# Ledger of designs, part 30: miniprotein binders against q9bqp7

Target 1, 240 residues: q9bqp7
Amino acid sequence: VPQNWFPIFNPERSDKPNASDPSVPLKIPLQRNVIPSVTRVLQQTMTKQQVFLLERWKQRMILELGEDGFKEYTSNVFLQGKRFHEALESILSPQETLKERDENLLKSGYIESVQHILKDVSGVRALESAVQHETLNYIGLLDCVAEYQGKLCVIDWKTSEKPKPFIQSTFDNPLQVVAYMGAMNHDTNYSFQVQCGLIVVAYKDGSPAHPHFMDAELCSQYWTKWLLRLEEYTEKKKNQ

## First folded at step 20 (miniprotein)

Design yj23
Fold by ESMFold2, look of step 20:
Structure yj23 (fold): chain B 240 residues (1-240), chain A 94 residues (1-94)
Amino acid sequence: as target 1 above (240 residues)
Amino acid sequence: SREELWERIFELIEKGDYEEALRLLREYIEKYPDNPLALYIVADILFDMGRPEEARKVLERAKELAKKTGDPDLIEYVELLERLIERLLEELKK
């Protein structure tokens, strides 16, 4: 149990989405702060087992590919993810409708993979937008806030070369989603509240993406786990 | 605690004390014979010890169990190690 529990939803504000959406999704700029990011908190609170296995994996990849081969592999994975997120922001932004899109971005297997999800996405309210939890003091950059099948969600897009049909297969991704949700719900730049999450795992070969919907109950369960990670991070920083 | 045991095992492996790590892992596997992570780690250190035939045998069992759990990271680790073991065994024939 977290020592300093805090609610994910702000009860002083509306439970409902804003009835009048802006014509352009919000894109709050990320400001560099001493406040830790969601991803840094998660990275710095990995278990000893997770750290060990990651280091062994890196050693084995280097043995298989060589030093230069591994550097190229990791660079390509990063570029694929970056291009995927750029394509999705372009597809989902009405501001981008006046510009020609890069045809190569639209031809990726990852974009093909998510097509059936995108047809169920509407009412985009934020894209690649910074969030800050003013009380718990952490920051993040969320991918998307939109309706999915009529439910307003914080949506996180992930690329994977391997199937992830279960939410447990997405490891820390649910924590990332709820951390962004909590921050957005307590960030004065946003006039609305979100209680649902969606993790979309896209596949390089174009296979149909797996959506992992998180209702309010599931988000609350992961929120508690996120608060524990944030407490652990804070305690580690006191000892450094 | 179980967490303390695993931390000790990881520490031993990082120090290169593979025989003591194997002793602790065998005791763990006696209690939990269907744990794919423990079996994977045994195969992983046997590979580093230059015992790839033994590593292959243990890894076959780890692979079977990992597929049942559906843990995509562990499956990736197992398959990567399997490729390295087979490459080493082929090189040793030359």
Scores: ipSAE 0.696, ipTM 0.928, lowest interface PAE 0.8, mean pLDDT 85
Fold by OpenDDE base, fold request of step 21:
Structure yj23 (fold): chain B 240 residues (1-240), chain A 94 residues (1-94)
Amino acid sequence: as target 1 above (240 residues)
Amino acid sequence: SREELWERIFELIEKGDYEEALRLLREYIEKYPDNPLALYIVADILFDMGRPEEARKVLERAKELAKKTGDPDLIEYVELLERLIERLLEELKK
């Protein structure tokens, strides 16, 4: 049980979207602060087993690809992810904010993969927007807040070369989603609340993406796990 | 505890004490014979020890079990090590 319990949901905020569909999605810039990001917290609180396996994998990848080959691989993975997010932002942005759609960004297997999910996405409220939890003292950059099949969700887009049909195979992604939800729900820059999460795993080959929907109950369960990770991070930083 | 044992195994591997790590892993596998992670780590150590034939044999079992668990990351690790073992075995035949 977390020592410092904080609710994921804000009782002072209505779950009902105010009828004013924000005509423009929120895009709050991430401020470079001493405040840890969600990603940093998760990375610094990996289990010894996870750290060990990742290091072994890296060593084996270097043995297979060489040092330069592994750098290229890592750079390519990063670039593919970045381009995918840029393409999604372009697709989900209102037409008036469409800078010249780099048509090349839209011609990806990942974009093809998510097409069936995008059909169910509407009411975009935020894109690539910073969230801050002032009380719990963490920040994040969320990918998207939108309605998925009529439910307002924090949506997290992931790229994978391998099928991830189960939410359990997404590792800390559920924690990331709920961390963003909890922050957003208590961030003064946001006037609304989110109760659901969605992880979308897009595939390079254009095969149908896997949506992992997280209802309010599942979000609450992962929120408890997130709080424990945050406490662990805080304790580690005090001892450094 | 199980966690303490794994931590000790990881420390031993990081120090290059593969023989003691293998001993502890074997003891663990005796208690938990269907653990694909333990078998993978054994194969990985055997590979580092220059024992690729033994590594291959252990890894085959790890692969079968990993596929049953459906852990995509473990499957990836197994497949990567499998390719490395095969490459090494081919080099040793030249």
Scores: ipSAE 0.797, ipTM 0.951, lowest interface PAE 0.6, mean pLDDT 91
Fold by OpenDDE base, fold request of step 21:
Structure yj23 (fold): chain B 240 residues (1-240), chain A 94 residues (1-94)
Amino acid sequence: as target 1 above (240 residues)
Amino acid sequence: SREELWERIFELIEKGDYEEALRLLREYIEKYPDNPLALYIVADILFDMGRPEEARKVLERAKELAKKTGDPDLIEYVELLERLIERLLEELKK
């Protein structure tokens, strides 16, 4: 049980999206502060098993590809992810704010993969927007807040070369989503509340993406796990 | 605890004490024979010890179990090690 329990949902905010659909999605810039990011907290609180396996994987990848080959691989993975997020931001942005859509960004297997999900996405409230939880002292950059099948969700887009048909296969992604949700729900820059999450796993080969919907109950369960990770992080930092 | 045992195994591997790590892993596998992670780590250590034929045999079982569990990361690790073992075996035949 977390020592410092804090609710994921804000009772002072209405669950009803205010009918004023902001004509433009929110895009709050991430402030570079001493405040840890969600990603940093998760990375620093990996289990010894996870750390061990990742290090072994890295060593084996270097053995297979060489040092330069592994650097290139890592760079390519990062670039593909970045381009995918840029393409999604362009697609989900209102037409009036459409920067010149690089048509080349739209011609990816990942974009093809998510087309069936995008059909169910509407009412975009935020894109690539910073969230801060002032009380719990963490920050994050969320990918998207939009309606998925009529439910307002924090949406997190992931790229994978391998099928991830189960939410359990997404590792810490559910924790990331609820961390963003909890921060947004208590961030004064946001006037609305979100109760659902969505993880979308896009595939390089264009095969249909897997949507992992998280209802309010599942979000609450992962929120408890997130709080424990945050406490562990805080304790580790006090001992350094 | 099971967690303490795994921590000890990881420490032994990091120190290069593969024989003691293998002993502990084998004892663990005797108790939990359907653990694909333990089998993978055994194969990985055997590979580092220059025992690729033994590593291959253990890894085959790890692969089958990993597929049943549906852990995509473990499957990736197994497939990577499989490729490395096959490469090493081909080099040893020249």
Scores: ipSAE 0.800, ipTM 0.951, lowest interface PAE 0.6, mean pLDDT 91
Fold by ESMFold2, fold request of step 21:
Structure yj23 (fold): chain B 240 residues (1-240), chain A 94 residues (1-94)
Amino acid sequence: as target 1 above (240 residues)
Amino acid sequence: SREELWERIFELIEKGDYEEALRLLREYIEKYPDNPLALYIVADILFDMGRPEEARKVLERAKELAKKTGDPDLIEYVELLERLIERLLEELKK
């Protein structure tokens, strides 16, 4: 149980559309800040088991591929993830047209993988947009806020070369989603709030992506876990 | 505690005290015989100790259990080690 409970939802806000809502998705720039990002908090609070297994995996990959081979593998995985996110931002942006898109970004198994998800996505409210939780003192950069099958969601896009059909298989991704949600719901740059989350795991071979929907109750459960990770991070900073 | 035992095992492996780590892991596996992570770590240690035939046998069981749990990261770790073990065994035949 977190010792410093804070609600994920803001009672001063409605999740219903307003006639003055913008027709262009928000893209709040990330500001220089000394407070931690969501991803840094999660990285710095990994369990000893997670850290150990990750280091053994790296050692084994280097043994299999060589040091230069592993660096190339890592670079290619990073580039594919970056191109995937860039392609999705382009596809979901109402200002961009197909003619203006980089066609190499659209030629990806990952993009093919998410097509069945994208047909159910509408009402895009934010893309690649910064969030800040002033009270809890953390920041993030969310991928997308849009309706999925009629539910307004914080959407997180992930690439994977192995199947992740269950939400438990996505490790800390649910915590990342709810941390962004809680920050957005209390950030003065946003006039609305979101109560649902969606994690979409796309596959390199074009196999249908797995959507992991998170209703408000599930988001609240993961929010509690996020608050514990944030408390752990804060305590580590007191001792360093 | 159980958490302190695992921390001790990880410390031993990191400093290369594989025989003591293996002793603790065998005691753990006797109490919890179907833990795929423990079996994977045993196989991982045996591989580094130059005992790849023993590592292969333990890893076969770890692989079966990992698939039942559906943990894709553990499955990836097991399959990576399996490839390395098979490569080493094939080189030793030459």
Scores: ipSAE 0.687, ipTM 0.925, lowest interface PAE 0.8, mean pLDDT 85
Fold by ESMFold2, fold request of step 21:
Structure yj23 (fold): chain B 240 residues (1-240), chain A 94 residues (1-94)
Amino acid sequence: as target 1 above (240 residues)
Amino acid sequence: SREELWERIFELIEKGDYEEALRLLREYIEKYPDNPLALYIVADILFDMGRPEEARKVLERAKELAKKTGDPDLIEYVELLERLIERLLEELKK
């Protein structure tokens, strides 16, 4: 149980979705500051088992590929993820983009993988938008806020070469979603709130992506876990 | 206590004290014989100790158990180590 509990939802905000339909998705710029990002908190609070296994994996990959081969592998994985997020932002934007850039970005197995999900996405409210929780002092950059099958969600897009059919297989991804959600719900740059989450795992070979829907109750359960990770991070930073 | 045991095992491996790590891992496996992570780490240590034939046998069991749990990260670790073990065994055949 966290020592300093804080609610994920903001009782002072409207939860009536038919009162809003923004014409342009929000894109709040990420601010440079000294408070930690969601991803840094999660990286710095990995269990000793997770850290050990990741280091052994790294050493085994280097043994298989060589130092330069491993650097190329990790660079390519990062680039593919970056291109995927850029493509999705372009697809979900209301503006038409240059055909050549669109075609290059759209020629991806990952984009093919999510097509069936995208047909159920509408009412885009935010894209690649910064969030800050001013009370709990953390920041993030959420991928998307939109309706999925009629429910307003914080949507997180992930790439994977391996199937992840269960939400538990997405490891820390639910914590990212609820951290962004909690920050958005208490960020003065946003006038609405979101109570649901969606994690979409896309596959390089174009296989149908797996959606992992999170209703408000599930979000609250993961929010408690996020608060514990944030407390752990804060304690570690106090001792440094 | 279970968490403390794993922490000690990881520290021993990090320091290269593989024989003591194996002793603790065997005690753990006696209590939890169907734990794919413990079996994977045994195979991982045996590979570093230059005992790839023993590592292969342990890893076959770890692989089957990992597939039953559906843990994609552990499956990836197992498959990577399997490729390295097979490469070493092939080199030894010459």
Scores: ipSAE 0.705, ipTM 0.930, lowest interface PAE 0.8, mean pLDDT 85

Design yj23
Fold by OpenDDE base, look of step 20:
Structure yj23 (fold): chain B 240 residues (1-240), chain A 94 residues (1-94)
Amino acid sequence: as target 1 above (240 residues)
Amino acid sequence: SREELWERIFELIEKGDYEEALRLLREYIEKYPDNPLALYIVADILFDMGRPEEARKVLERAKELAKKTGDPDLIEYVELLERLIERLLEELKK
């Protein structure tokens, strides 16, 4: 049980969109502060097993590709992810006319992969927007807040070359999503709250993406796990 | 605990004490048969020890089990190690 329990949902906010919700998606810039990011907290609180396996994988990849080959591989993975997010932001942004869209960004297997998910996405409220939890002292940059099949979600877009048909295969992504939800729900820059999460795993070959929907109950379960990770991070930093 | 045992195994591997790590892993596998992660780590150690034929045999079983679990990360690790073992075996034949 977390020592510093904090609710994921804000009782002072309604789940119903206020009529005052801007027609334009929010894009709050991330401020570089001493405050840890969600990603940093998760990376610094991986289990010894996770750290071990990742290090072994890295060593084996370097053995296969060489040091320069592995650097190139890592750079390509990062670039592909970045381009995918830029393309999604362009697609989901109401201000960007099709004419301003880099056609090359839209011609990807990842974009093809998510087409069936995008059909169920509406009511975009935030894109690439910063969230801050002032009480719990963490920040993040969320990909998207939108309605998926009529439910308001924090949506996290992931790229994969391998099928991830189960939410358990998405590693710490559920924790990232709920961390963003909890922060957004208590961030004064947002007038609304979210109760659901969605992880979308897009595939390079254009095969149909896997949507991993997280209802309020599942979000609450992962929120408890997130709080434990945050406490572990805080404790590690006090001992340094 | 199971967690403490794994931590000890990882520490042994990091120190290069592969024989003791293998002993503990074998004991673990006897108690918990059909663990693809344990079998993968055994194969990985055997590879580092320059025992690629033994590594291949263990890894074949790990691969079968990993596919049944559907863990994409473990499948990736297994397939990577498989390619490395095959490359080493080809080099040893020259």
Scores: ipSAE 0.801, ipTM 0.949, lowest interface PAE 0.5, mean pLDDT 91

Design yj24
Fold by OpenDDE base, last read:
Structure yj24 (fold): chain B 240 residues (1-240), chain A 94 residues (1-94)
Amino acid sequence: as target 1 above (240 residues)
Amino acid sequence: SREELWERIFELIEKGDYEEALRLLREYIEKYPDNPLALYIVADLLFDLGRPEEARKVLERAKELAKKTGDPDLIEYVELLERLIERLLEELKK
């Protein structure tokens, strides 16, 4: 049990859109503060097993590709992910804010992969928007807040070259999603609450993306795990 | 505990004591023969120790089990190591 328990859901907020919900999705800029990001917390609190496997993978990849080849590989993976997020932001943004749709961004296999998910996405409330949890003292940048199949979700978009049919195969992504939910639900910049999460794994070959829906119960379970990771991070930082 | 054993194994690997890590892993596999992760780590350490033929044999079993579990990350790690072992074995034949 976390020592510093805090609820994921805010009882003072409604799930219903207030009549004042802007027609334009929120895009709050991330302020670079001394406050740790969700990503930083998760990276610094990986298990010994996770660290070992990742380090070994990196070493073996360098042995296969060479140092320069591995740098190129990593750069390409990062660029593909960035382009995918930019394309999604363009698709989910209101037409008036559509900068020149680089038609080339829309021709990716990843965009094809998520088409069936996008059909069930509506009511976009936030895109690439910063969240801050003032009490728990962490920040994050969420990809999307929208309705998926009529349920308001924090949506996290991921790219993969390999099938990830199970939520367990998404590593720390469920923790990231609930961290964003908990922060958003207590961030004064947001007037609404989210009770569900969605991880979408898009595939390079255009095969149908896997949606991993997280209901309120599952979110609460992962929230407890997130709080433990945050406590571990805080303890490690005090000892440094 | 199982967790304490794994922590000790990883600490030994971090220190470069691969022989003692292998001993503990082998004892673990005797108790839990169908653990693809343990088999993968054994193969990985054997590869670093310059024992690629032994690594290949262990990794074959790891691969079969990893495919049954459906863990895509472990499958990737196994396949990567497999390619490296095959490359090394080909180089040793020249």
Scores: ipSAE 0.803, ipTM 0.947, lowest interface PAE 0.6, mean pLDDT 91
Fold by OpenDDE base, fold request of step 21:
Structure yj24 (fold): chain B 240 residues (1-240), chain A 94 residues (1-94)
Amino acid sequence: as target 1 above (240 residues)
Amino acid sequence: SREELWERIFELIEKGDYEEALRLLREYIEKYPDNPLALYIVADLLFDLGRPEEARKVLERAKELAKKTGDPDLIEYVELLERLIERLLEELKK
């Protein structure tokens, strides 16, 4: 049980858009301060097993590809992810704010992969927007807040070359999503709350993306795990 | 505990004491024979110890079990190590 329990949901907020909610998706810039990011917390609190497997994978990849080959591979993966997020931001942005869509960004297997998910996405409220949990003292940059099948969700878009049909196969992504949810629900820059999460795993070959919907109950379960990771991070930082 | 054993195994690996880590992993596998992760780690350590034939045999079982579990990351790790083992074995035949 977390020592510093904090609720994921804010009872003072409603999921209903207030009439004052801007028609334009929120895009709050990330302030790079001394406050740890969700990603940093998760990375620094990986289990010995997780660290071992990733380090071994890296070493084996370098052995297979060489050092330069591995750098190129990593750069390409990063670039593909970045372009995918840029394309999604362009797609999900209101038409009036759409600068000339680089049609080349839209011609990706990843974008093809998510088309069936995008059909169920509406009511975009935030895109690439920073969240801060002031009490728990962490920050993050969420990909999207929108309605998925009529439910308001924090949506996290992931790229994969391999099928991830189960949410368990998404590693710490569920923790990331609930961390963003909890932060957003208590961030004063947001007038609304979210009760659901969605992880979308897009595939390079254009095969249908896997949506991993997280209801309020599942979010609450992962939230407890997130709080434990955050406490572990805080403890490690005090001992450094 | 199972967790304490794993912690000890990883500590040994971090120290480069692969033989003792392998001993503990083997003891673990005797108790839990269908653990693809343990088998993968054994194969990985055997590979680093220059024992690629033994690594291959262990990894074959790890691969089968990993596919049954459907863990895509473990499958990737297994397949990567498999390619490396095969490469090494080919080099040793020259």
Scores: ipSAE 0.804, ipTM 0.947, lowest interface PAE 0.6, mean pLDDT 91
Fold by OpenDDE base, fold request of step 21:
Structure yj24 (fold): chain B 240 residues (1-240), chain A 94 residues (1-94)
Amino acid sequence: as target 1 above (240 residues)
Amino acid sequence: SREELWERIFELIEKGDYEEALRLLREYIEKYPDNPLALYIVADLLFDLGRPEEARKVLERAKELAKKTGDPDLIEYVELLERLIERLLEELKK
């Protein structure tokens, strides 16, 4: 049980999206502060097993590809992810704010993969927007807040070369989503509340993406786990 | 506890005491034979110890179990190690 329990949902905010759909999605810039990011907290609180497996994987990849080959591989993975997020931001942005859509960004297997999900996405409230939880003292950059099948969600887009049909296969992604949700729900820059999460795993080959919907109950369960990770991080930092 | 045992195994690996880690892992596998992660780690350590033939045999079982579990990441790790073992075995035959 977390020592410092804090609710994921804000009772002072209405669950109803205010009818004033902002004509433009929010895009709050991430401030570079001493405040840890969600990603940093998760990375620093990985289990010994997770650390071991990742280190071994890296070593084995270097044996297979060489050092330069592994650097190239890592760079390509990063670039593909970046381009995918840029393409999604362009697609989900209002037409009036459409920067010249690089048509080349739209011609990816990942974009093809998510087309069926995008059909169910509407009412975009935020894109690539910073969130801060002032009380719990963490920050993050969320990908998207939008309605998915009529439910307002924090949406996190992931790229994978391998099928991830189960939410359990997404590792700490559920924790990331609820961390963003909890921060947004208590961030004064946001006037609305989100109760659901969505992880979308896009595939390079264009095969249909897997949507992992998280209802309010599942979000609450992962929120408890997030709080424990945050406490562990805080304790580790006090001892350094 | 199971958690304490795993912690000890990882500590031994971090120290480079692979033989003692393997001993503990083998004892664990005797009790829990259907753990693909434990089998994978055994194969990985055997590979580092220059025992690729033994690593291959253990990894075959790990692969079968990993596929049944449907863990895509473990499957990836197993397949990567499998390729490395096969490469090493081919080099040793020259």
Scores: ipSAE 0.803, ipTM 0.947, lowest interface PAE 0.6, mean pLDDT 91
Fold by ESMFold2, fold request of step 21:
Structure yj24 (fold): chain B 240 residues (1-240), chain A 94 residues (1-94)
Amino acid sequence: as target 1 above (240 residues)
Amino acid sequence: SREELWERIFELIEKGDYEEALRLLREYIEKYPDNPLALYIVADLLFDLGRPEEARKVLERAKELAKKTGDPDLIEYVELLERLIERLLEELKK
């Protein structure tokens, strides 16, 4: 149990804003700040098991592909992930920007993979937008806030070369989603809140992406785990 | 306790004391015989110790159990190690 509890939801906010819906999704710029990012916290609090598995996977891939082969593989995976996120931001932006889209961004198996998900996405409220939790002192850059099948979600887009049919096979992704959600719900740059999450795992071969929906109860469960990771991070920094 | 045993195992691996880590892992597997992660780690250490025949045997069971769980990352780790073990065994036949 975390020693410093903080609620993920803000009872002073509605999940449906009362003012007119903005025509352009929010894109709060990431400000230079000394507080840690969500991904930094998660990286610095990996379990010994996670560290072992990651290091052995790296060593085994290097044995199979060679040093240069592994560097090329990881660079390609990173580039494809970056292009995927750029393409999704472009696709989900208002139609007046469609004329400037890079056609090469839209040509990937990952984009084909998410097409059936995108049909159920509407009401985009934020894209590639910074969030900050002033009280808990962390920052993040969320991928998307939009309605999925009528429910407003923090949506996290992931690429994978292998199927991830269950949410537990997405490792720390649920923690990332709820950390962004908690920060947004208490960030003064946002006038609304979100109580649901969605992790979308897209596949390189174009196979249908797996959506992993997180209702409010599931988000609260992962929020508790996120708070524990934050506490662990804070304790590690006291030792440095 | 279970958590203390795993922390000790990873400490031993980090120090490179693979033989003692294997001893504790076999103790764990006596209590929890159908844990595919534990079996995978045993095979992984045996491979690095130059015992690929033993690693292959353990890994066959780990692969069977990992496929039942549907954990795609563990399946990837097992299949990658399997390819490396087979390559080493072919080299040793020369």
Scores: ipSAE 0.681, ipTM 0.919, lowest interface PAE 0.8, mean pLDDT 85
Fold by ESMFold2, fold request of step 25:
Structure yj24 (fold): chain B 240 residues (1-240), chain A 94 residues (1-94)
Amino acid sequence: as target 1 above (240 residues)
Amino acid sequence: SREELWERIFELIEKGDYEEALRLLREYIEKYPDNPLALYIVADLLFDLGRPEEARKVLERAKELAKKTGDPDLIEYVELLERLIERLLEELKK
């Protein structure tokens, strides 16, 4: 159990945003500061097995592709993920420019893959928005807050063609979602809270994406694990 | 305990003591012969020790088991190492 336990939900906040008020989804700017990000905490607290596998994978990829080939590979994987998130933000935003968006951004297997998920998404409240946990002192950038099948969720979009994000997602993706959720629920930039999570894994070939729904109880279970990772990170920083 | 054994194995690998890590891994595999991760790590260490024929033999078994579990990360690691082992063995024939 963590020594500095803190609740994931805020009882003073409504879990039902005012549905009668149309609004632009929130997009809180990420501010540079000294507090750690969710992704840095998770990267710095990987198990010895995770570290070994990732380091050997990198070494083996460099042997196979050469250093320049590996740099190109990782750059392309990063670009595909970035374009996917940009496309989703554009699709889910009620505000568009008067000019046509980049149609090549919207024409991808990943976007085709998530179409059946998007039909169940509504009431978008936040897109690519910063969150900060004032008390626990960590920050993040969440992908989306919206209703999925009638449940308000922190939604995290993942591609299966990104080995580094995939490896992190295999072990830590639920922790990332609940860390964002806990931060949002205790961030003064937000007047509402979220109790559910959704992880959507999209495929480059357009195959139907896999949704992984997380109800409030499951989120609370992963929240405890997140707090342990944050505690471990803090102890490592203290000893450096 | 089983967890303590794995912690010791990874500590030895971090220190570069691959021969002692292999000894513990082989002891582990004697008890648990169907663990694809253990077999993969053996093959990975043997490859770095310059023993690619031994690594290939162990990796064939790891690949069979990894496919049964359906772990996509482990399958990727196994297939990558297999390609590297095959390339090294081909170069040694030249």
Scores: ipSAE 0.668, ipTM 0.919, lowest interface PAE 0.9, mean pLDDT 84

